# Designs tried in a protein design chat: VHH binders against o26223. Part 50

Target 1, 191 residues: o26223
Amino acid sequence: MKLLWTSQHIKVTVHIDGKVSKMDVLEAIKTRRSIRKYQDREVPEELIDKILDAAMCGPSAVDERPWHFIVVRNREMLEKIPEVHPYGAMVKDAPVAIIVCCDSSLEKIPGFWVQDCSIASQNILLAAHSLGLGAVWTGVYPLEDRVEGIRRLFSIPEHVIPFSVIPLGYPAENPGTRDLFDPDRIHLEKW

## First folded at step 19 (VHH)

Design V3
Fold by ESMFold2, fold request of step 20:
Formats: C-alpha cells, structure tokens, sequence
Structure V3 (fold): chain B 191 residues (1-191), chain A 121 residues (1-121)
C-alpha cells in the first residue's frame, strides 16, 4: 500500500513487507532469544524506525529520556566492532546494529541513566522480535575497555556514554525457550 | 540432569591433530549455545571456541584457523577439531553449555569434567 499525505489527513504507513505482527506481548517476552546468526538480507529503514520508536516509549527517571541511538549499517564500521568488543563477533555479519547511548547532559537526576538505557535496550530486543527480527544485546557499560573502544570507534564525545551494542537482522537460527519461572523468588507481603 | 562428557584427549606431538567430542544429555541440545574452554596448569579457564544453536562460531585468537568447533544436533554431540597443535595448547578441555541469556559475554552454566590434551615431543 502507498502512503498518502494531505494537509487534513494523516495516513499510517503499511509495513514494507506487507505483514503486521500479531504476537502477544507475553509471548514476545517469553520467546525472545539472543540471535547471533543472520540472513544476508537488509533490514528496511521502516523497521528500524519502528524499533527505535518503541525504544523511546519506555519510562525514564523524571522523564529525562537520556538515550541516543547510533544506527550503524556501514560494513567497515560493523566489522571493526569486534576489534573493541570481545564478544561482539556476530556484529560483523549483521546487516545493522544499534548503539544505545546516554547523553549525560540530558540527565535530570544523576545515576538513573543506566536504568533508562536498559529499558530502551530491552524494548529494542522485544520490538525486533515482534517484527520477525533477531537481535542480541552485547553489553558495553560498565566495562570500561568496551566503553572507551566503542567511544573511540564511533567518535562518541566524552559526555555521551555508549551503553550497549545491539546487532540485528532476519534470524538464521531458532533457539528454543527455557522455563525459568522460580516461585522461590516470589515473596508475599514481605521477604 | 544435564550431563556433558568430554572424550578424545590424549598425548599428541606438536603439529599433530586431535578431535574432541562432548556427549550431551539431560537437555534439548539443539536449543543451546555450546563452547569449548580450556585450562592450562596454573591458569584460569579461557574460551577456545563458541558455537550458537544455529552454527554461528567464534574463536579465541590463539586457535583461529587451527581449531574448528562443530555440532551434530542429531547425535547431541559437540566437537572440537584441533589441528597444528602447539605445546601452548596443552590443557584440560571442557565442554560447556550456554546460559539462558547473558548480555556481557558467552557465559555458561554447565561444564563437563574435562579431557586432558598434552602436546609434547
């Protein structure tokens, strides 16, 4: 379907692939797995836009929204990430990666940005999964060698802190789900 | 429950080859990421090779080009083909089953007992 814009009407875009996700949110949360092998297939910019829209829908401390996202599609840059991230080898084969960053100049309350960026990162994983993509969170912060390596590689200024690198693409693997529910972790009324 | 049993270790000359096997049981092998680690005398365990459920592989720099990790999901078996062995490869080699979900490394929650590989003339 085509996008039509008029001054009086907004028409929502239709998925480029023509498919609308019908995955229940609980199903998405329970079935999402880290995916480290991807098809040789581009991820449309529309899907990245939807993923980042979802990332920015998360709550943040006092609504500070300290997150910034670097979208990396350049092959040379993707191939360099493993040189500074010891466990980022799969990034070289990903069609795209998203780097979640904190801009400390946006912090309203010091120290809560880690929770804020964690929420955005998890939302990226869930949104990607719901759209038929696979992704993996490769941790950067607080591991200083990784932080400085990623900062150097992408010319990230000192007041911006790279938090995570999330490669994604159409999955070329399908790991299963484990049952991790543990009722001993649930405490009623008190510890 | 989960069991990982390594085999195929032994004494081998420098430049030689060995193939390690790890028989897995007590879980759905095809669902999990697997790895080989090694521990040289007096040292900590270190990653040798990693393989995801879909056969994405990663290797320590010290073994890249010489070692090949593979899996046979029909036989619930993980393999490590080790070629061009060096004295520095002498270690106990462990089969490991991947965690459910780690975001900082290839962390593993079950380990075998290990199989000794000695590379010497």
Amino acid sequence: as target 1 above (191 residues)
Amino acid sequence: EVQLVESGGGLVQPGGSLRLSCAASGFTFSNDDMAWYRQAPGKGRELVAYISSGDFTDYADSVKGRFTISRDNAKNTLYLQMNSLRPEDTAVYYCARGPHESYIDYSFDYWGQGTLVTVSS
Scores: ipSAE 0.607, ipTM 0.832, lowest interface PAE 1.2, mean pLDDT 89
Fold by ESMFold2, fold request of step 20:
Structure V3 (fold): chain B 191 residues (1-191), chain A 121 residues (1-121)
Amino acid sequence: as target 1 above (191 residues)
Amino acid sequence: EVQLVESGGGLVQPGGSLRLSCAASGFTFSNDDMAWYRQAPGKGRELVAYISSGDFTDYADSVKGRFTISRDNAKNTLYLQMNSLRPEDTAVYYCARGPHESYIDYSFDYWGQGTLVTVSS
């Protein structure tokens, strides 16, 4: 969704590719996997808008919403990410990546921005999956060399902290689903 | 029951080559990420090569250009072609199932018993 605001309180909603997502949320959570191989196919701006709308729907500590997102489509920039991220090799093959950042000037209560940006990052993964895309969260924070490398590469200011890099595209692999339910992790009433 | 059985190790001269194989069973091989790890005497295990279910590959810097990971989903077999071998490649090599959902590296959740590669000058 591309949202536009006017003085007459009008919103413009854009349908993506003529198709409406129909995936159940429990299905999305259970079937989402990290995807590191992508088709040579562009991701429409409309889908990125829907994904970022979903990212911003997450809760945050005292509603501080400290997140900012850098949308990267430039091939030269995507190809440089592996130079500063040792596990970001797949980014060079992605049609687009989203960098989730914390803007510390938006922090209302210290120490919760990592949870806030984690929520936004996971929402990006689920929204991408529900739209027929594949994505992977490549961790940046708190690994200082990765933080410094990404900040330098994208000219991110000192008060903004790059948290994650999420390449995404139409998937060219199917890693399947694993059963990870472990009843020994469940404690009734007390530990 | 998940089974990973490595083979193809042995003694080789510096500059030589070996091809390791890993026979896999007890899971849907074509749907999983796979990796090779190695452990030199007195050292910890380290990632050598990673391959996703769709054949995306990545390598440790120390082996780039010399080693090639591949898979044959019809035979449920993972391979490591090791060329231009050096004495520092001496290690036990382990086949591993790749990460379920690590967001910082290529972690594994199961590996075999290993096959010894010795590069003797």
Scores: ipSAE 0.635, ipTM 0.843, lowest interface PAE 1.3, mean pLDDT 89
Fold by OpenDDE, look of step 19:
Structure V3 (fold): chain B 191 residues (1-191), chain A 121 residues (1-121)
Amino acid sequence: as target 1 above (191 residues)
Amino acid sequence: EVQLVESGGGLVQPGGSLRLSCAASGFTFSNDDMAWYRQAPGKGRELVAYISSGDFTDYADSVKGRFTISRDNAKNTLYLQMNSLRPEDTAVYYCARGPHESYIDYSFDYWGQGTLVTVSS
């Protein structure tokens, strides 16, 4: 059964009355795309707060919650990020970016912070999408040049590791739908 | 089968212009990121231009302001408009297909055979 993914234009009907229609979680997951083009429109602080709230709701190793978030709105700083982050060109055009970091002093079990910050990053993406925003995960860790670049740029202490940079904004692109389901990756009971 | 076929290469004088085309088939073109790479003689392959499925574009510094990447999804065709060509732009240019989604770097899994661009007086 070829699930004809009809490109249902998820009309995020931004109701004029500021009521963000609640998106179903599966819909958010399935329809989310990396957005690299943004409108010349500011993102309200309220939305960022909601996104960050979502970012902190994920599980972590032994509930260590090692994540920190740098919210960047300064244009000069946003414009500098691409200088130290190859393939992060879109950040300069975003009204805001969130830098997800790990405080290593909060790590309880070594190495799991990557998973923790990944979960947080993904939640940011999903939350953004559900709120009618576009975002993209631009990987920082474990690329040393990017880690150090971001560290220097934002004066991040040595015990804190920048993990990802996530620019956000109202979408100015529609990358279409994707179908990434692969039944060959599913094994029943045994490999 | 995924196929990428480049065309439009040739000999051009410095300051001249060329437009490369890449005909894509065997995949949903509109959903994938695309890119142009080039390889000059004796050098490694380098990214020239990137275009996302949503038409976000990025360029190598060496070609910024001179080259324009674009796509026509209806024609399954990728383009590279090259203006103000320089001798250092001489290379085989390759069309490349990217993944549906990535959280790191522009990655590509299929390449065309390439088209030669020679910039010489």
Scores: ipSAE 0.673, ipTM 0.853, lowest interface PAE 0.7, mean pLDDT 92
Fold by ESMFold2, fold request of step 20:
Structure V3 (fold): chain B 191 residues (1-191), chain A 121 residues (1-121)
Amino acid sequence: as target 1 above (191 residues)
Amino acid sequence: EVQLVESGGGLVQPGGSLRLSCAASGFTFSNDDMAWYRQAPGKGRELVAYISSGDFTDYADSVKGRFTISRDNAKNTLYLQMNSLRPEDTAVYYCARGPHESYIDYSFDYWGQGTLVTVSS
């Protein structure tokens, strides 16, 4: 029933820190920052589900949807990620991380999976931010040492390519935003 | 104009300590990630220590436990406390200002002129 879906949507507006929280999409895009310091606080499964739902809403080349997600909460595994990712030190302090992967058996045309997984990764960052969480994209692909390290650590098969590792949690820092608009990057009608 | 001015370098004996300072101006210091890099003669620059705007820190393995990066946002100053110094720590040390957001590294797009640290008897 349409009424049921509308009622469920309204009732399931997530309370963040004891209050109802909603964020305009342009505000989310402009204010999202990489967050590398997290509170010692668990992230509920329901928020992870909403984030991954958002990740899968992105377009993909010919609707191939090549993405898979590994949700990591195990402390020992989170603490090992910095051993294979030289810029992943914050992952050991995160309550959870999401590994975005490409399953090459789902590719419908070769070579577009990078764009597909990038879209999913950015949607994870925006959805987390809109829910009052902080996250950071730590790049894996195309850096072969990182790809092989993450693949080995999580037993990822050869036809599946780890793309990014995204630690997230309730933020314990609040960096400012910058004005990055550069009109010299805009070309009207031609280069 | 962005300016980063390092100070506090000098000659020190092995096992000694130094505190480096970096005075920052021309930008909103509290909004930016900062780092210390070092370069020995004939070698590439290497990351020594990183600090986020919210005081998350990370260190090169070679200095972990001996060096401490910190910042004082009220004074627009970045610090590096260097303890248990070794001859291999001899280098020019550079203060660096972080990029807006990188997803692959802690690469930095602005460096100061550096301050020399020499560890020798």
Scores: ipSAE 0.552, ipTM 0.797, lowest interface PAE 1.5, mean pLDDT 89
Fold by OpenDDE, fold request of step 20:
Structure V3 (fold): chain B 191 residues (1-191), chain A 121 residues (1-121)
Amino acid sequence: as target 1 above (191 residues)
Amino acid sequence: EVQLVESGGGLVQPGGSLRLSCAASGFTFSNDDMAWYRQAPGKGRELVAYISSGDFTDYADSVKGRFTISRDNAKNTLYLQMNSLRPEDTAVYYCARGPHESYIDYSFDYWGQGTLVTVSS
């Protein structure tokens, strides 16, 4: 196992066969940060597939799995996303973005799709991080202008609701570390 | 207690340059996103420049190519280099702190008292 250090001091663990080593789940959760700056480097399709696989492995209400994913690599489309998504400026610099959507026709119980798509979105972030990529959740739903903007841009049908846009790429930033553990938020047996 | 103290404001001629600083204390500076806002007379407060804890930057269209936001985590200081200043850049400039992990927008929860920048011939 070789540790490669990028010029940006990003630690990448690579196996002897050149494959990026996966980090354990707890490490992924604890060390994940939103990444908004990306290298000028393509993300292999294999990694996207792994990320999408992870996105589909989460629970959902009554296992309804209402999520759909639009994988965007087209440069022109990536550049257009910020036009309809305020605070999505980083998307234009990403080599790829995943748009998480809900197909309302797949809902079995109304209203839980937000949780479902949130789980999928978080899994995308964690999976990306574990694979040595950076990502950020840029919220779309429930902001109507963003929802409609993304809908129009990608010709998303009315029964499908865009939920989040997640740009992905090899990280070109290293956000500071954080410790968010708060024992005061933990109650034993009773409040 | 979180404190943000802006400095560097003043009077400058059109086409001139100015560098603002914001001294931060009371929190782990490197963990949070920072921004510069400005409020012109009779106008609302607007985002000028954003910098993530990892040095991703974003700018208002009106200042793009002229202003540069940067940070020195070792000094707990935020900077705004303003070049090619215009009369319309006249405003009170505010330093702001916000969480890095917002998934909707650039959110800020602490603000400085501001520093006045006046661009006039």
Scores: ipSAE 0.690, ipTM 0.860, lowest interface PAE 0.6, mean pLDDT 92
Fold by OpenDDE, fold request of step 20:
Structure V3 (fold): chain B 191 residues (1-191), chain A 121 residues (1-121)
Amino acid sequence: as target 1 above (191 residues)
Amino acid sequence: EVQLVESGGGLVQPGGSLRLSCAASGFTFSNDDMAWYRQAPGKGRELVAYISSGDFTDYADSVKGRFTISRDNAKNTLYLQMNSLRPEDTAVYYCARGPHESYIDYSFDYWGQGTLVTVSS
């Protein structure tokens, strides 16, 4: 069991059932934004644990749960990620990043791992936001150069596929909220 | 320097009782909200019990009626009385501090190292 000591401020809302969270699930979904600027502030291990717990709570095809997670805090490694990820510049500025991977040996049905890892990645983003952190999904798969770059950098075995790199930190920007609802994308019964 | 030190953890049989303590220092204890969290093996950390600076209390549904949070401001100590313990209560229990009394929207900013509670036959 992990022993934790943290001095980071976390805002929480007390629910009638005694549970405490920063925001409800709908608020988290609606207000989440990609955050690419971070404070010079460490993220407590507790929050990472909660985020990873959330990442593993999503459904997967036939419950295959193919995901693995690499938690990266080493500054040198974080600074190297942009070298193999052209659109991952913000990673070098984050105090921590999570690399979501698929262990292909865990697949029960081929191809659904992309959905599984996507769900895990989205849960990371939502959880991070609900906990007062900012994060962004930087895609690795299916771009071969990024996949191989991350693989080599982190010595990821051949049967494991890096899927996404998600830097996290306390946000140093506020992009605001947006309404993305589009009724034209809703079809009743048929197209 | 703010410090929270939990104690009182141990092995107990199902149905048994245990009392945890948290010794607080480095801040004005009486002015702050306090809480107990726990983290079970393979699970995330969760709020167990909350007590405001005004002694308002709240509990997770899983422990309501069994656990009681209290505080002694004169001793700078937070307590968690745990009765009717169950195997699912097995976890590391953490003491947490939050500044200023707030029920709906408040912050916790310090946690101790935790104390292990094991409920097993």
Scores: ipSAE 0.023, ipTM 0.266, lowest interface PAE 4.5, mean pLDDT 89

